# VH-VL binders against Ras guanine nucleotide exchange factor D (gefD), part 13

Target 1, 231 residues: Ras guanine nucleotide exchange factor D (gefD), of Dictyostelium discoideum (Social amoeba) (q8is19r433to663)
Amino acid sequence: GSNIIAQQITIIDNEMLMAIPPSQFLHKSFSKESKSPQFHDMVSKFNEWARWTSSEILSKEKLVERVVTLSFFIDLAKSCVELGNYNAANAIVGGLNHSSISRLKLTWERLSTKVTQDYDRLLSLFDLSMNYKNYRDEIKSTKAKIIPYLGLFPKDLIAIEEGNDNFTNNNLINTEKFRLLYQTIKKIQSYQQPLFTFKTSEPIKQYLKNISNGLSEEKDFHSISHKLEPR

## First folded at step 18 (VH-VL)

Design f2 (from b6 with light chain E96Q)
Fold by ESMFold2, last read:
Structure f2 (fold): chain C 231 residues (1-231), chain A 118 residues (1-118), chain B 112 residues (1-112)
Amino acid sequence: as target 1 above (231 residues)
Amino acid sequence: QVQLVQSGAEVKKPGASVKVSCKASGYSFTRYGINWVRQAPGQGLEWMGWISTYVGRTFYAQKVQGRVTMTADTSTSTAYMDLRSLRSDDTAVYYCARDRWYEGMDVWGQGTTVTVSS
Amino acid sequence: DIVMTQTPLSLSVTPGQPASISCKSSQSLVYSDGNTYLYWYLQKPGQPPQLLIYKVSNRFSGVPDRFSGSGSGTDFTLKISRVEAEDVGIYYCMQQIQLPYTFGQGTKVEIK
């Protein structure tokens, strides 16, 4: 089931998280791939999780199969949340919320009540309002392992860099700015922990590493979606 | 401290309506949904319905379908349960309980006694 | 609707002795995500219910380790290794695999 797939996704995401050196978060290095290749590998995989979600649902021409696939991805996002993998969970939710998916009324109305509730719970968790307040409150949990949503670190680091001068009005070093940067880097490093709890399934892991092979391109999603459910 | 505080006891006649409030504090109200559960005197627990405080979606137990409306006011962090066309068998303590997802109903209100008698 | 059946309906226990409560569901509570959606609640005298155990065997935060849950499929057990005075009340099992959520009829635990 979805828990087994979520475990393998979490292994993959953690390997990428562990590979990011702290220098890639300094001096806005994350804005340039040449200065932050490991960071960008993980961002690229995040986008791949999202595209995989949308593409798989759109690949199901029969309504019954499409409902099963939609249900599976909602269950998968929930399983990722249960494991503390908020990065992959948010990516999958992003794929579910893609306009080409959210418009599939016939598919969405056929979900069970349990899966519908779970989708609403995922939406509340990853709500953007109040600077991701619900998500930020969630990751303060005492879960043994957290893989955070990677995309918030650049936002936070840019805010510190642009909101603080390097020197005070008296030309002294602004130690508060550098304390804030250090604390953010330490927080990132606190998530970079080995993962010992899940068995690797090499066939599943290889499939998940190579999911880009054969996926529809995002440029085609709108056309496919309208063919499946015309409005 | 996470807390759910409910409105006070109500005495109603058959055919009337009752609206029970459930005010949340100590957490982001839209983060978690609300279940409503009732307990008739000397009886067990009966689930009545659920509301997503984020989306506003509701699901109701079949026994009360058509007579109940559950709402959430995010500006006051308050959930409401409106039960109409009251019958004597609606006499119960009504609880709101926070939906902590796969962890269950982790925080409960103190209960609101609704008595329906002629 | 999933029927939840508890046994016994009442227990009188000498302090410090173990207690065991059975809960049976009319259908499997195992979902395809690998979870089993069986929960235990305690309602102490004059109080609302409180969560003890979620997903069969996980103690909720702050619940003493003398409480343990077990079981699979349709058969579940709550055990209290040494009953204390504060454990008095009515214990309910509940399923959350589908709507409507349903509770067992309750097991009243008293001190002799």
Scores: ipSAE 0.879, ipTM 0.952, lowest interface PAE 0.5, mean pLDDT 92
Fold by ESMFold2, look of step 18:
Structure f2 (fold): chain C 231 residues (1-231), chain A 118 residues (1-118), chain B 112 residues (1-112)
Amino acid sequence: as target 1 above (231 residues)
Amino acid sequence: QVQLVQSGAEVKKPGASVKVSCKASGYSFTRYGINWVRQAPGQGLEWMGWISTYVGRTFYAQKVQGRVTMTADTSTSTAYMDLRSLRSDDTAVYYCARDRWYEGMDVWGQGTTVTVSS
Amino acid sequence: DIVMTQTPLSLSVTPGQPASISCKSSQSLVYSDGNTYLYWYLQKPGQPPQLLIYKVSNRFSGVPDRFSGSGSGTDFTLKISRVEAEDVGIYYCMQQIQLPYTFGQGTKVEIK
């Protein structure tokens, strides 16, 4: 079931999170892959989770199979949220929200009411409005393990860098700017904790680490989607 | 503090309608949906429906399907339940309850007594 | 619709003694995500219901540890290890695996 797959995704995401040294978040290093290879590995996998979601749904020519697959990925995103893996959950929601998926009206209307409710709950959690307020409120929880949505840290760090000068009007060091940067880095490090509660399934883990092979390319999604549901 | 505060008691005749309000405070209103649950005198709890305060989607219990409309006004952080074509067996206390997802209904309003009598 | 059946419908308990409430569902409450969607609520006299236990055995925030839930599939139990005066009220089980959500008939717990 989706909880087993979510556990393996969380092992993979946590390994990548723990491998990122804090220097890759300094001086906008995350904008260059050569200065932030571990950060970019995790970003690449985030995009792969999203593409995997869309590609698997689009690969199902039969409506019944497509409904089952759509339901599974909504359940999977929810299972990731329950485990505290908001990074993978947001990636999967991104794949579900792709225009080539959201247009599949025949597929969406056949979801159970439970799965439809869960999808709406996922949308509210990852709502972009007010700088991801719902998500930011969510991760303040006391869950034992959180894998945060990685993409917000560069956004926050850029905002601090661009919104604050290094020196005050009196040419003194702007200590508030550097306090804000330090707090953000410290928060990232607080999430870099070992994961001992889930048993690794090596066959599932290897499958998930190598899913990029055979995925449909995003450029083809619209064409495939239109053929599946032409209206 | 997280609260749901409901409108006051109503007395109605059969065939009329009632609109119960549920004002949320202390949290982001669109973060969680709202369930409506009623309790007839001396009876247990009966789920009536659910609304996503973010998307606006609703699901209704079949017993009240066609007679109920649930809405949410994000500008006032208020959910509404409008029950039409009232019958005597609609006499109940009506509760709104916050949908805390897999954790259940974690915050309940104080209840609104609706009495339907000829 | 999933029918939820509670037993007993009424309990009279000496303060400090344990209490146990059974809830049976007409269908399995186990979903393919690995969760079992069984919940317990307490309605104290003159108050709205309050959440006690979610997903069989998880205590909601602020619920004393004298409350515990257990069970699997279709058979569930709420236990109160030592009943206190503030535990008086009607206890409901509820399922959230499918709509409509349904509640048991309630178990009224009173102090003897």
Scores: ipSAE 0.877, ipTM 0.950, lowest interface PAE 0.5, mean pLDDT 92
Fold by ESMFold2, look of step 20:
Structure f2 (fold): chain C 231 residues (1-231), chain A 118 residues (1-118), chain B 112 residues (1-112)
Amino acid sequence: as target 1 above (231 residues)
Amino acid sequence: QVQLVQSGAEVKKPGASVKVSCKASGYSFTRYGINWVRQAPGQGLEWMGWISTYVGRTFYAQKVQGRVTMTADTSTSTAYMDLRSLRSDDTAVYYCARDRWYEGMDVWGQGTTVTVSS
Amino acid sequence: DIVMTQTPLSLSVTPGQPASISCKSSQSLVYSDGNTYLYWYLQKPGQPPQLLIYKVSNRFSGVPDRFSGSGSGTDFTLKISRVEAEDVGIYYCMQQIQLPYTFGQGTKVEIK
């Protein structure tokens, strides 16, 4: 079931999270791939989770199989949320929201009521409105180990860097700026914890590490989608 | 802190309609959906429907399908349940309850008594 | 619709003694995500229902550890290890695997 796949995705994402040294978040190093290779590896995998979601749904020519696959990915995103893997959950939701997927009316209308409710709940969690307020409220109230959505840390760090000078008007060190940066880095480090409860399935883990092999390219999604369900 | 506060008791005649309000406070209203559950005097709990406060999608119990409309007003953080063509077996306490997803209905309103009497 | 059947429908308990409530569903509540969607609520006198247990055995935040849930498939049990006066009320099981959500008929717990 989706919980077993979600566990392996979480193992993979956590290994990448654990590998990012704090220096890759300092001095805007994340803006240059050569200065932040581990950060960019995790970003690349995020995009791969999203493309995997879209490609698998589009690969199903028969409507019944496509409905089953769409249902599975909604269940998978939910299972990721339950495990605290908000990074992979958001990536999968991104794949579900791709215009080539969202247009598949025949497929979407055949979902069960449970899966339809779960999709609406995922949309509300990852809504971008008010600086990701729903997501931020979710992780603020959670005390368990999580894998946060990685893409918000550069945005937060850039906001601190651009909104505060290094020196005051009197050329003294702006200690508030560096306190804010330090607090953000410590927050990231607080998420860098090992997983002790998940059993690795090496066959599943290797499949998930190699999923980009054979995926349809995003440039082809619209054409495939139109063939499956003409407008 | 987190609260659902419902409108006051209603007395109605058969054939009339009632609109019960459920005002949310202490959390982001669009984050969680709302269930409506009723309880006839001396009876158990009966689910009536669900609304996504984010998308506006609704699902209704078959027993009330066609007579109920559930809405959500994000500007006032208020959910509404409008039940029409009232019958005597609609006499109940009506609850709104927050949909905490896989954790269930975690926060309930105080209840609104609706009495349908000739 | 999934029928939820509770036994007993009422029970009287001496304070400090255990209580056990059974709930049986007409269909399996196990979903392909690995979860079992069985929930327990308590309605104290004059109050709305309150969540006790979600997904069979997980205590909701703030619920005392004297409450525990167990079971699998279609057969479920709520146990109160040491009943206190504040535990008086009606206990409901509920399924959330499919719409409509359905409740058991309730078990009234009284102090003797």
Scores: ipSAE 0.877, ipTM 0.948, lowest interface PAE 0.5, mean pLDDT 92
Fold by ESMFold2 at other seeds, fold request of step 21:
Structure f2 (fold): chain C 231 residues (1-231), chain A 118 residues (1-118), chain B 112 residues (1-112)
Amino acid sequence: as target 1 above (231 residues)
Amino acid sequence: QVQLVQSGAEVKKPGASVKVSCKASGYSFTRYGINWVRQAPGQGLEWMGWISTYVGRTFYAQKVQGRVTMTADTSTSTAYMDLRSLRSDDTAVYYCARDRWYEGMDVWGQGTTVTVSS
Amino acid sequence: DIVMTQTPLSLSVTPGQPASISCKSSQSLVYSDGNTYLYWYLQKPGQPPQLLIYKVSNRFSGVPDRFSGSGSGTDFTLKISRVEAEDVGIYYCMQQIQLPYTFGQGTKVEIK
C-alpha cells in the first residue's frame, strides 16, 4: 500500500540527505552543480518524484484506472507526511498540481471524499503564503526525525547573504551575518540523522531509484492530458 | 494556546434559521479544517459536516444536506454554521472541532446550545 | 454509513480497578495506507468531548498512559488500567475512514 512505498521513498531521500556535506551550502555553492553534486542529486530526485506522479496519472488511458492512480498518489503524499518526509510529499503535491493534471476534471470529480479531504489538507500544509508559514510551523513543532523540503534552504541562505553586509562600517567582520548562516547550516545538519527502522524492499527501492526510465517527458504532458480529457 | 470559542446559546422557533460562530485562536486558521458535531439532549454525538478553511470545500451529513451552509472567514479566523428551516429535532448542543487530519478532532469549542420550540 | 456499536453502554467501577470498553464497526476501518481510522473520545460531565486515542492505539498528547487502545479490523477495545475519579464520563469510539464520520452510542463510566 502507500505506506510501504512511502517508506522506500523515505529511505532513498534520507540517503541523499545524509550524503550532502555542509560545504555545498556555503558561498552559494548550490547554484553550481559541479560545486554541489550531492545537493543537486537530491533536487533532481525531488523533480523525479514530481514527474513520476504526473506521468503515472497521464499513462492511464481508462478513467477508472486514472482515478485509482490519482487517489494512490494523494495517499502516497499523505503517507510521506506521516513519516516526516516533507521533501517527497511536496514533490508529489507538485506533480498533482501540474497544469496537465489539475485540468483532468473527470478524474478529480470521481475521488472519494476522504481522498479529496486529504488533498485539501496537503495543499494547506504546503501553501506558499507568508513564506511557507504552515510548513515552517509544522516542522518547528515536531521533535521526530524529518526529511525537510530541501528547496527552502537555498532561498533562506540567499536571503541572508544578500540582506547582510560582510563588514561593519568599521571594517570588522559582520558577526551577525556569520551567526545567521551558521544557524541555518546547523539546522540542516540537525536533520542529517539515520532513519529509524524501515526494512528495505530491494525490488521496490530499485524501481524507485530508476523511476525516470520510461516516464513520459514533461514536454509531452499537455498533449497527453488533452487526449485523455479534451475539455 | 489553541482555542475555539463559540457564540452564545440561541432559542429559535420552528422554520427559523440559526448561525453559530466558532472563532479560532492560537494557530494558523487556514492550516486545519473544521468539523461540526451536534449532541441532542441526553443523546450521543452526530457529525454534521466539514469545511476546509484553506480552499472552502464543504461536505455535509445527508440528514442536513440542503439546510446547512458552513463557511469560513479567514480575515477573522472564524468558522460559521448556518442551519435553516429549523425543526424541533434540531435542538442540540452544536460543537465545532478542529480537523487535525489523521490525529482526529483535537480541539473542540465549548458548544452552543440551540433550542427549537414554539 | 458505518455503524459503530459500543458495549457496555454503562459501567460502574471501583476506583483503582481496570475498565474495558468494546467498540465494533459494521465494516473494516483499515485503509490502504496502512492505517486503521478508529478514535476514542472522552466527554467529562459538562465538558465538550476530548481526544484520547487516535488510529487505534496512539495516545493523544497529555493523555495518561493508563489509557490504552487495541484492536483490529472491526473489533476495538479501550482499556483503563486503573480508573481514577477524573476518568468519569462518557467514552465514544469514532471512525474517520469515510464520511459521514460516525460515533458509537457512548459508554458511561461511573465510580462505585
Scores: ipSAE 0.881, ipTM 0.952, lowest interface PAE 0.5, mean pLDDT 92

